# Ledger of designs, part 17: VHH binders against Ni-sirohydrochlorin a,c-diamide reductive cyclase complex, component CfbD (cfbD)

Target 1, 370 residues: Ni-sirohydrochlorin a,c-diamide reductive cyclase complex, component CfbD (cfbD), of Methanosarcina acetivorans (q8tjz8)
Amino acid sequence: MTQKEISIIHPRPSSIVAALYTLRDLNVDVAILHGPPGCSFKHARLLEEDGIHVVTTGLDENGFVFGGHDRLVEVINKSIELFNPKILGVVGTCASMIIGEEMHDAVLEANPDIPVIEVEVHAGYHNNTRGVLFALESALDAGIIDRKEFERQEYLLIKATEVEKRFGAASKEYLAPSRGDLKYKVAKRLIELLKEGKKGLVIMNAKKETGYMFADITLAVSEVAAALGKKENLVNMANIDPELGLPRVRQHAQYIMRDFIAHGVEIHEIIGGMDEYPIAGEKVSELIKEKYSDYDFAVITGVPHAIPMENLQHMELISITNGPRQVLPLKEMGHEHVLVEIDLHPKTLGVSEIVESEFGATLREVAKEA
Below, E stands for the ipSAE of ESMFold2; O stands for the ipSAE of OpenDDE; V2 stands for 0.75 times the mean of E and O plus 0.25 times the DockQ between their complexes.

## First folded at step 4 (VHH)

Design f2 (from B6 with D99G R100S Y110D; framework vhh_brivekimig_d4; at its last look DockQ between E and O 0.37; V2 from the best seeds 0.00; counts 0 for: pae O 11.7 > 2, unsure alone 61.2 < 65)
Fold by ESMFold2, look of step 5:
Structure f2 (fold): chain B 370 residues (1-370), chain A 126 residues (1-126)
Amino acid sequence: as target 1 above (370 residues)
Amino acid sequence: EVQLVESGGGVVQPGGSLRLSCAASGFTFSSYGMSWVRQAPGKGPEWVSSISGSGGSTLYADSVKGRFTISRDNSKNTLYLQMNSLRPEDTALYYCAKGSGYSYGKPRYDYGMDVSSQGTLVTVSS
């Protein structure tokens, strides 16, 4: 017997957008959108803030018949002249998929002396993992990643999909946005726990560049605990292994750990790479069972719904997400306090150091009053 | 007052080695993370390597990984950078920097660093 997947009606990103962010993670310097000038415009703008030049061939459907191939060759050559890229990406749009595989012929004619990742992706409904897989498959074919890394990324995508279906944005037909609990009230409660001598886990399970902001919460909690003479009551866990992930993902982990070192904040347990948020919770659960079962509370940032509840159910949980639709699922799982960091992506794109969070700033300010 | 004094720079051939030292005073050295930063002529500062206060955690930029080793001797208040297999692109002014530590209520500064040395010149040429 076959069960029908639930129908998700709240907004989700397209496969083309997912492909573009994957190209960013591979450190592509220039991405060419082959098709209409308005395709993916909002996300193209955001990606340029993250240091990727995004350009377009600017053709409508009829334009492909009269010169789509030649226009793509022209834009490839111009992009190399203008930007001197080390890696070039070419992404087919919905319009370009109608005319088939002309994209590869244009790349061959241009014959650039740099690697080119060619992505033939179209928008679909229900999920966006296809766009990521297409981009990674093309990177594998271009020799930019090896088979082992491709298979690791494919596995992580499967696990991320499972998490979102069970506990995340895909867990219900519709999830309304919420701003969560009031930050100042939760900050007061956290300071109270620290003053009472409670033992806490600070767990960062962040996705890629979002870690630049969630790491500030680790800094803020550690700073406040130190000011109260309580830093020994905390254990910091984070998914910032600098040797795991696509190049940009490893770079994020390196810079965040560099900043932790500079601020004197120890990370006691590395729980995975910054692309391993779907599975890092297994190591968290094992560590808690083995070493930290007597701890009283946890501050969980990033993707808290990916952490199994098995060994957390008796702790007071303070969870910080950037997904306003995640508040209800987290509350239903048993997270008592749920906070939302708004506009995280605009604040973390293009940065190379930890960025102040709203909750971190609130916690620091409330701590001065206490 | 915090003081950082570096030494050990010089001219070497490609493939050669140098060991940089950074003597620290005016603060509890073992309580602070330390970094090496370099600046090539006409370029901005480039982070090279960091080490935690205890010395238990080290981190390297991709451009130097496998060739450079950061270390510290907390009994001598000294930070080191062992530079092996040097390349012409490693030519730069190298300086050490003290982490800010717990920066509660203070502005962040330059990767969390609050004091830097003047620098020692490393020139790799044949």
Scores: ipSAE 0.455, ipTM 0.810, lowest interface PAE 2.9, mean pLDDT 85
Fold by ESMFold2-Fast, scan of step 4:
Structure f2 (fold): chain B 370 residues (1-370), chain A 126 residues (1-126)
Amino acid sequence: as target 1 above (370 residues)
Amino acid sequence: EVQLVESGGGVVQPGGSLRLSCAASGFTFSSYGMSWVRQAPGKGPEWVSSISGSGGSTLYADSVKGRFTISRDNSKNTLYLQMNSLRPEDTALYYCAKGSGYSYGKPRYDYGMDVSSQGTLVTVSS
């Protein structure tokens, strides 16, 4: 729209890292870092675990002087031979000596029979939003996404920033993770609500891979309600539209839905795609006002602070988040019970199925007493 | 015992169509979600499509979306996969899989070990 810099809060710590995770979300199989050895390799292991190979041209002194064209051609050809990728990413990094035109010329010379997403970024730690946007612009240029999807992603980055500024900013004070006794007490309360015939909403508003663990909470609640003969008292909502989002993001939604279907869990309301967690709250509020205003409680997982309180004030709220620093802000918003799932990323990167949550496991154990 | 019997595979030219069937017995068919899974030569299993017990929800892998249609006839205990616009990449042994229903822990499909099925071979000639 303008050349004015847009400052958007993004969870990725640097523009290069943000670009690499965006390429992952685009289902890039191999990402080539074009520059000296060691540029932004902090996340390379996590990307490898998520099925993306990260390689480097490893430019030496000669490569810096002569642009590294021949080395990039060599690495492109080697990557195709070794990994047989469907989509290739090339990211220019630490490259004051390399012009983006040289990267493009190398890609043209290699002439791969697969799409190539060319991203020119530098290691600006306070510019992670630019890394995401550059990767998306490059994907648009390569024909991997269309203009409509690019504009949707840009809009979502703006909305994520608004959510973080209002209530999602991490507290400087760290609260200890939820104690086992707290999860046990909340599990007993949920079972009590179900036994009393109270009607509940189970709302998952999750970010990408974290959905695999938060989905286990929806699964556990559904299993326990069914065992108590109270399945009809639950409405499940989730931001897992299987047709929205970048390819890897919608694949996460597909796998979570696949697993819900396998377990006989019905998702009554699709509240958006997994990238839409910053705006899914509007859809939730509309649904509650129109169809579910007489419900007694809600279990909200993932990003509870993105759901407006307007139509939730009369409900007893059980909120499960991945951020221990979100506990105090959520309580200040009016959330009665706030639990934390720990180690989300280590337990959800590289998985393609629902994984056990601590609260889900606790709820299942407590239900055995019922 | 749970039994799943696939049929309908064959050899077809690129762009052609096939309809796969899976005859199910030994369980209340309408109470379980069902899936199609394929295994191409030299590759691991790939999930293709799923359908809820009622048939009210269907789901597809991106690789087959718009080309394949999953359906079921609960009165006949039969699952179907209509495959259109077939590609050489669709060449695989196709299996139907039964969902686990409500079960504590991870979702599970009965792929080959607990429910023995031979699959049905689809070959798209190049």
Scores: ipSAE 0.644, ipTM 0.853, lowest interface PAE 1.7, mean pLDDT 82
Fold by OpenDDE, look of step 7:
Structure f2 (fold): chain B 370 residues (1-370), chain A 126 residues (1-126)
Amino acid sequence: as target 1 above (370 residues)
Amino acid sequence: EVQLVESGGGVVQPGGSLRLSCAASGFTFSSYGMSWVRQAPGKGPEWVSSISGSGGSTLYADSVKGRFTISRDNSKNTLYLQMNSLRPEDTALYYCAKGSGYSYGKPRYDYGMDVSSQGTLVTVSS
């Protein structure tokens, strides 16, 4: 039964943006948007803070009529001169699509001595995953990734889409943003659970760089538990396998693990890579069945809605997400406490160490009074 | 005052093994992650391995993965590094450090890492 594709009317990242983020994950040094200077401006600016140079061909009305080939060649050459990139990305836009020139021709003419990932994409795709796929395909062609990794990424993309359609922001035509529950209240409840001697799972299922802030919650819970003499009551799980994912993703996992170790926090269970957030729940479920069926509560950070509820039903759930639109779906799933870290994504771009979360900070403060 | 004293270094043939020890004092040993770093002649410091306070989590540089094993005995306030299958490129002064703030591939010294001042020399030579 072809699940009737729900017409989603709330804004979502475009395929162009998805492509840019993928290029970032591939450690592209420079990404050229072949389009107007304002195309994906906000995201481009954010990505610059995360180590990728984003430039545009600056197509204008004349370019729309007379073509953008020469301009693209010029910008390719200029980018190489200015930034000396090891890998260059060239990303199409709605403008380039409309113009209809082959972007590859410009790349051929410029003939850079470095790998080029060409992504012919526009913002008109209904599914923004197209941008990811196109980028990955091009990377494969350029020899930047191998077939195995490509297939892995493709699989994860499919799974991510499924999760979002079923329980995420794509699950309804419209989801109103919410700030979730009060952090102070939830912090008090968590402390109560610990004081009562309840056993808890602290599960970080984070998506890429967002893990830097979600990891702080893991730290904070551990710190509070320790202060209460209840550290043994907690089991930490995290999707921070440093061997899985594109280069930048692996790096995030490594840095986060480093910081956990620095803080004396033990990760008892590795539940996947930082790009495996869609399927990490399978491992969690298995672990619960095998080892942790008698635990009383779970603190889940990152993508809580990707964790199957079948094995969580008996637990009191505290979920922390960065998506305001995830609050309602999580509540409907049965998560009792749902918190939102506002603006988490911008706060974690460009960082290489754990960033203090609002909930973590709140929890620490509440614990001082306890 | 944080004190870290390394021992166990020496000269070994390629393919040989050594076990380094680090005696820690001046802080609650079990509360902190610990690390090994090394500096080869003419090269900058290189992170080797880290271990969590409880010992349950470990990390290794790619260059030593599968050959080195980091461990600790919290009852003895001692950090260990078992080095197997040693190679000439492993020749370096090895330091024990409080914390695990070394960044993978970028020298970001975690502001909180205390590194020993002396180190123990490991020489791998045929």
Scores: ipSAE 0.006, ipTM 0.267, lowest interface PAE 11.7, mean pLDDT 89
ESMFold2 (binder alone), look of step 5: mean pLDDT 77; pTM 0.781
OpenDDE, look of step 5: ipSAE 0.000; ipTM 0.240
ESMFold2, look of step 7: ipSAE 0.350; ipTM 0.727
ESMFold2 (binder alone), look of step 7: mean pLDDT 77; pTM 0.783

Design f3 (framework vhh_brivekimig_d4)
Fold by ESMFold2-Fast, scan of step 4:
Structure f3 (fold): chain B 370 residues (1-370), chain A 124 residues (1-124)
Amino acid sequence: as target 1 above (370 residues)
Amino acid sequence: EVQLVESGGGVVQPGGSLRLSCAASGFTFSSYGMSWVRQAPGKGPEWVSSISGSGGSTLYADSVKGRFTISRDNSKNTLYLQMNSLRPEDTALYYCAKDSGYLYGEPRYYFDYSSQGTLVTVSS
């Protein structure tokens, strides 16, 4: 699939898909999808590229007639033999529900010596949130996360839903992604601000899926500012707390921070974990009011609409999102310069390092012309 | 010009400890972040830990967190990795890496190392 196909498919409601992504965030090494081939197939393949093995029991008409218990035991044993996982996930689908078999009996018979997260969901559930919650409840039951972390995740899901509702329903129009000429003009403007000695905030408030890409913008801005002798005029903020979140979320933050350290990029303010993007904006507003109210401009990447406009009104704002539907809502909020990075899953899946963004590349190129 | 010389590897029993050292020369050591990277037989390189130029920030891979400690002595141009509670899975050739700063107009490099590494074998 292309990035446009991925973008169209990504918002598709599926409790099974949501459960699989949550298992990935829990660092599940192998997820067994107990059902017919093709159920959540496209997302399962994307997860395989991201270092989690997704296997199906592949139930056909014979499985429905004779039961899937024996097949699930076989697949569990083969998965352990082939992949030597530390944590196993078993996700029951519509087929498991139809035949009425108990996944727990199969897990007990296989008797693996590793933790197993057993999730019973089906595609008929109303939204993404239910799939996430069921996987988290199963992880809590398995002892993989504690009650405090479960409740934190539930709170963040509520806040993420509130942020999405504000913009998802309002933006009925699909606007074309930012063209290269607009990125060039904005890059040139940013370099002008730096050359004039203006003080800037570079704020990354990113979801884990896009963090490696948006981190490149912070990196590129720091590189160009350093080349201009203006690095001291920048304050970098990012939601990359390396100790917060589910294991995969922490790992993404750790790898981004590792690369920032490697490149001499200082993150002056940690504004939360990568899963905290829906609430990190409140901390950003507080920091600006307390320490950075005299700053002239801000570059805001990831989820700019989650950051309140309080204390930003006097700044020239350059906002970079991965969703073209966010352009009009952001402009209505007062963001004049709005760019779109296309959600390039193929660039970020299976990687553990900062990856080049289109705006970062453009900024580096324009700076050579200065 | 940049030289990194690792030492301190050896054979150790599970649960044992080793301290690796990396002697650096050919650059201003305190101006660069440093990392440890390992490569197990038949596998690709795996990042282990990083430390900022000042020593004020450290990061660890989840697989070693709580067991390994990265440190540096800028007066001696030396990087260290204290490895405790060693496991068979820690068996690898360990490299220290000079984190490359990005200079505009030059090719980008995340790590700049030129060494043979030091072998750590955890025998079970």
Scores: ipSAE 0.000, ipTM 0.370, lowest interface PAE 12.9, mean pLDDT 79

Design f4 (framework vhh_brivekimig_d4)
Fold by ESMFold2-Fast, scan of step 4:
Structure f4 (fold): chain B 370 residues (1-370), chain A 125 residues (1-125)
Amino acid sequence: as target 1 above (370 residues)
Amino acid sequence: EVQLVESGGGVVQPGGSLRLSCAASGFTFSSYGMSWVRQAPGKGPEWVSSISGSGGSTYYADSVKGRFTISRDNSKNTLYLQMNSLRPEDTALYYCAKGSYLSYGEPRYDYFDYSSQGTLVTVSS
C-alpha cells in the first residue's frame, strides 16, 4: 500500500499581483493599489508580511465615476506622512484602467520628494509576465534600475517561462511510501555515501526567499560531513551572487552568504544570482565538465529540473524541491531520490537568516545516531 | 513525525452547520500555513481553504466563500473549519493539511503533506 498525495488546483496570479511582487523585489516601501476595494487584496496581505505596506484608494461610487484622481493624491500624501517611504509604488487596478484615469497626473500633483514607480495594468491581462515587465519598465523610467538590468530581467523572465512551460504538464498525483519515512531513508543513504568516502556536490539552485530554507540543507550536509571527517569530500555550489539582481534579491543572497560564513560553510562556486535559477544550470554543467566530472553523487536543492542532466547521469542524485508535483517528472529525468520541502514561503517571508528545513533537521538527527 | 487528526464530521441536513477540528503535532505549528482539502465520492480532490501561520491571512475557494470560515489556535496546535449553510455538494471526506507556499507571489495549494484519514461530512438529500 502506498500513500497518495492529493493535488489541488489554484488559479494563477493576475498581472496586478505580479506587478506588486516585482515592486517588492525593487524594495518599494509602500505600494498603492488604485481601484475598487478588494481588487488583488488577498495577495497584498502576504506582501505586508514581507515588509511592504500595501494600501488601496478604495474607490467608491463617486470616485469610480469621476476618475478617483483626488482620492489618489490624498492616499499618496497620507502614505508619505504615515510610512516615510524611500520608494513609492502606484499600481492601477481593473477599475482605474476601465475609467481611463491617468495615475501620472495624480503623482505630478502630489509631487513627492521620493522616487515613484507607476504601473498601469489591470486584471484583464492574462499573461502575468506583462505585469512584471510593466513594473520593471516603470522602475527603469524612475531610475531605480538601469537598461542593462532591465534587459537581464526580461531575458530571465523569458527563460523562467520556458522552464515552467516545459515542466508544466507535471503529474498532479504522486504515490508515496506508506510509512512516510522517505526523508529518514534518504538521510541514511547520504550518510552511507559520506562514510564510504564518496565525493559529492551540494548544489543550491533556489528562487528568492525559498533560498533561506534550501540553504539549511547545505548547512546540514556540511555539518554532518564535518562530524564524519569527510568535509573535504564536498563541493558547495549556490546561486547567491550578492551583486546580481533587483535590490531585494541581492539582499537575500547577501543574508544567506553572511550566514554561510558565520557557520564556517564554504561556497566553492557561485553559479549565478538568486533570480537566475532558470539559467544557473548551464554554469553548473560547465563546472562539472571542467572540474567535478569524477564526483560520485549530488544533492540538488530548489529547482533541480532547471539543472541539465548533461554530466549528471553517472552520479547518484538526491533532489529536494518545494512541491510534490515535481517528483514524478524529476524521477523521469533520472533523479534517483526526490524529496519535498513544503511551506517554504510562510517560513521565509520577512526573514533575513537561514531557516531550518525538514530534511536538514532529519539529516542532523540521523547523524547523531551514526 | 507529523500527525494530523481531524474530527467534527457527521451527517447534517441542508442549510445546517458543522465545525471541523484538526489537532496537529510533530512540527512547529505556528511556523506553517494550514489548509482544508476535500474529496467527494467519484471526484478529484478540491482545495477548500488556507490560513497563514500567524492566522493573519485566509483564503477560500469560490465554492465556499461566505459560508465557511477557517481559523487556528496556535497555543493549542489546532486548526478549525466552521461550515455554515451546508449543501449536498459539500458532501466529502475532509482533510486538514500542513501546507501552503508561494510561486511568483501567489499561494500554492497544489499538494500538501498529510497522512490523516480525514473526516466524513455527509449533507443529506
Scores: ipSAE 0.000, ipTM 0.123, lowest interface PAE 19.3, mean pLDDT 77

Design f5 (framework vhh_brivekimig_d4)
Fold by ESMFold2-Fast, scan of step 4:
Structure f5 (fold): chain B 370 residues (1-370), chain A 125 residues (1-125)
Amino acid sequence: as target 1 above (370 residues)
Amino acid sequence: EVQLVESGGGVVQPGGSLRLSCAASGFTFSSYGMSWVRQAPGKGPEWVSSISGSGGSTLYADSVKGRFTISRDNSKNTLYLQMNSLRPEDTALYYCAKRGYSYGSPLEYDYFDYSSQGTLVTVSS
């Protein structure tokens, strides 16, 4: 495979885009971009697929000079009429005193019966964290989140940055994604471990939407173990606390938990909220040291590099991640089997139920031979 | 496969106290918010109180604020409702409920899932 433009992860590449995705996580139904057209429309389309409507006031040079106030009032009223939103977001595409004051005055005049989150974002910020923080500060000001949740989110952004710098983003080496042959071999190994009566941990440490696909791996492992009469040899851990996180994040955890229950899959240990993937590894390490130090293997999905190797060193590790660039760092950390789920984001945007993973499908197929 | 079994009801005089318990099984108890819901004779269901999975946050209906206390013991998979200063209008079947979704507003609940067992509280007047 030639090295071409393959390093396209779905980042929040600008402050405006980061703010929009944060509004999505806050369950904003409609986000109004107040300013000139031509900003972030590709991401607006992806957000529409994920259940948030993105509209613009479409200000030309006259709107900037002669007043966007009336246009914003009009768009607020039309958005309420057309979409019947529960929460409205208004994002200034040029964070200045003029635009910010105009947005606030327009919201006051429209006086909708629903909460409005007003976000003033500076065009030109290249730090995704700033866009997230601006939206969270605006949500705090609007009473949508409390101070404790704001401080928790800020802490998690710092921890996510540390994880990315230390492990995920630090690798510049390209490695071909996991292929079906490798997934087949690893699936056979997992079935061998189960047949030998080995005890295993199935740990999902997943990010938001990706949790829908990684949860399928927990389902598949539980199904296969049950078929082999070995369900009691497994302990399932997941970062799906249904009470923690921004509303959309809690909703993802609730939908995943609903599906686990519907399939008879027990999650023995909740290791945090879905936004807590950067810090959930500390809870995993504590649990292993306290209760599970005699376990023989672990299947770790989502963000395995966020889980410390302390207390994992004696286990045979099967790690399934969402990025091919994480393969080499994970192997350097001591992970024996490292797989990659591909097309993860396109298959999990807009879903509200567990979706089939390549490894899960492979494991179910191989189990028919068992 | 949610199983909820309520207990602790009985007959009590106005001004008295009762403690209700709910034994939960079939789900990871500590991962779900829990609620108490009551149904008075001839009336529809009324939400009474809710508690977060960790126990760190509680909510109460205005009709019971200051008189009832919701709590949980996650090590025992048990939910409690301490009812003080009971009134004749508190007479109802009390149900333990697993919390459902909440859209937009943190105070809205889309549904409750509860076993139909219930426990009867009668405040004689």
Scores: ipSAE 0.000, ipTM 0.098, lowest interface PAE 21.4, mean pLDDT 77

Design f6 (framework vhh_brivekimig_d4)
Fold by ESMFold2-Fast, scan of step 4:
Structure f6 (fold): chain B 370 residues (1-370), chain A 125 residues (1-125)
Amino acid sequence: as target 1 above (370 residues)
Amino acid sequence: EVQLVESGGGVVQPGGSLRLSCAASGFTFSSYGMSWVRQAPGKGPEWVSSISGSGGSTLYADSVKGRFTISRDNSKNTLYLQMNSLRPEDTALYYCAKGRPGYLSYDSSGYFDYSSQGTLVTVSS
């Protein structure tokens, strides 16, 4: 899930949700919410579906006065006994400002034999970026990431915010999401390009779990091209460096690459890690200028608006994105065909394998008619 | 029709080595990528390693990289996993899996097939 999508004004502090998702990306096994029950509980349930246990100290009126410290020590010890975690997270909730000093002291007293990432979020912080940074700073302090990785993540967070603000979720204008007929027409056009012997780039620039569905488009294009005897006319690029990024981000890249290998799909160019989607466009532009300037078309999936138009302007573009708010900005940039995959987060949260996309399924079906 | 038969598991002490084998039949072995997947008691399946149909590309989970080596012999329809420097956390049932056919036949309900019994690896002192 995009942090920007979560940052829409919410009754609960959005920084807590951002911190929890960051802990997930760090492969935290158990996150303890220190405060009253109910604060961010809806998101906590979704995280449990994604494999992270979320526990609360459940402070009542007595806990605020006499028992916050002792209850947190108890919950830490019980969480270790019940779940045997490798990494523990402790996140202050909307009430933690009343008892913020107790959180750190409780962790010191419990003194568990595993790393603990402590995140104190203040009720006054309505900035998701701050929640991410607090979690990353705590991970740095706990020795879970080094300073180089912290600085890289901070840089990427700034770049992601710039991309989303200019081109993505912050856009107030959009075209309605594409519906069945448009995907069919675009699938026919892609098959036509392949049959005519045109050379194409298939570029996946995806983030987090959405990569599992966008990867299916790369699979479908490769399958159809192979069936037409045109596999040699395609170059596949993807931001799935299996050795770069926070642990969960690396796992996503590894699982997607595993599935590409299993299906005989070659990824010719690795354009970065999955957390590098805001800056992967620079690598794409250099590759096109160096090796692929004579290519006729490109299929760009995930975050196409993060890829500069430099060196793409002569190509026919087929762009598939996860947000309808991105459609109009992409068309204004010169993307001829813009499609939307819906329900990406519900269909990809908690999965560890490539999942069928609507465009992929459409392309496979249209190819049978050819 | 597809049959995958794993073998080579056993009990080994920490630091030891084992080589797993997977005998495949019922499909054109060289046309499919293959994977090793493991499942410890009470845990979900964990992907371990993959190899392309030609053997030209390999990939490993971080937890086994540098210790395990995946290979295949297409003339014998056999997949291998050489496991070195074994640790207690490597204790699991190991399964081999084939990729789904690529051309116009992808099934997103499962990208690989395995219905075999697996082979048990126990690392204990």
Scores: ipSAE 0.011, ipTM 0.476, lowest interface PAE 9.5, mean pLDDT 80

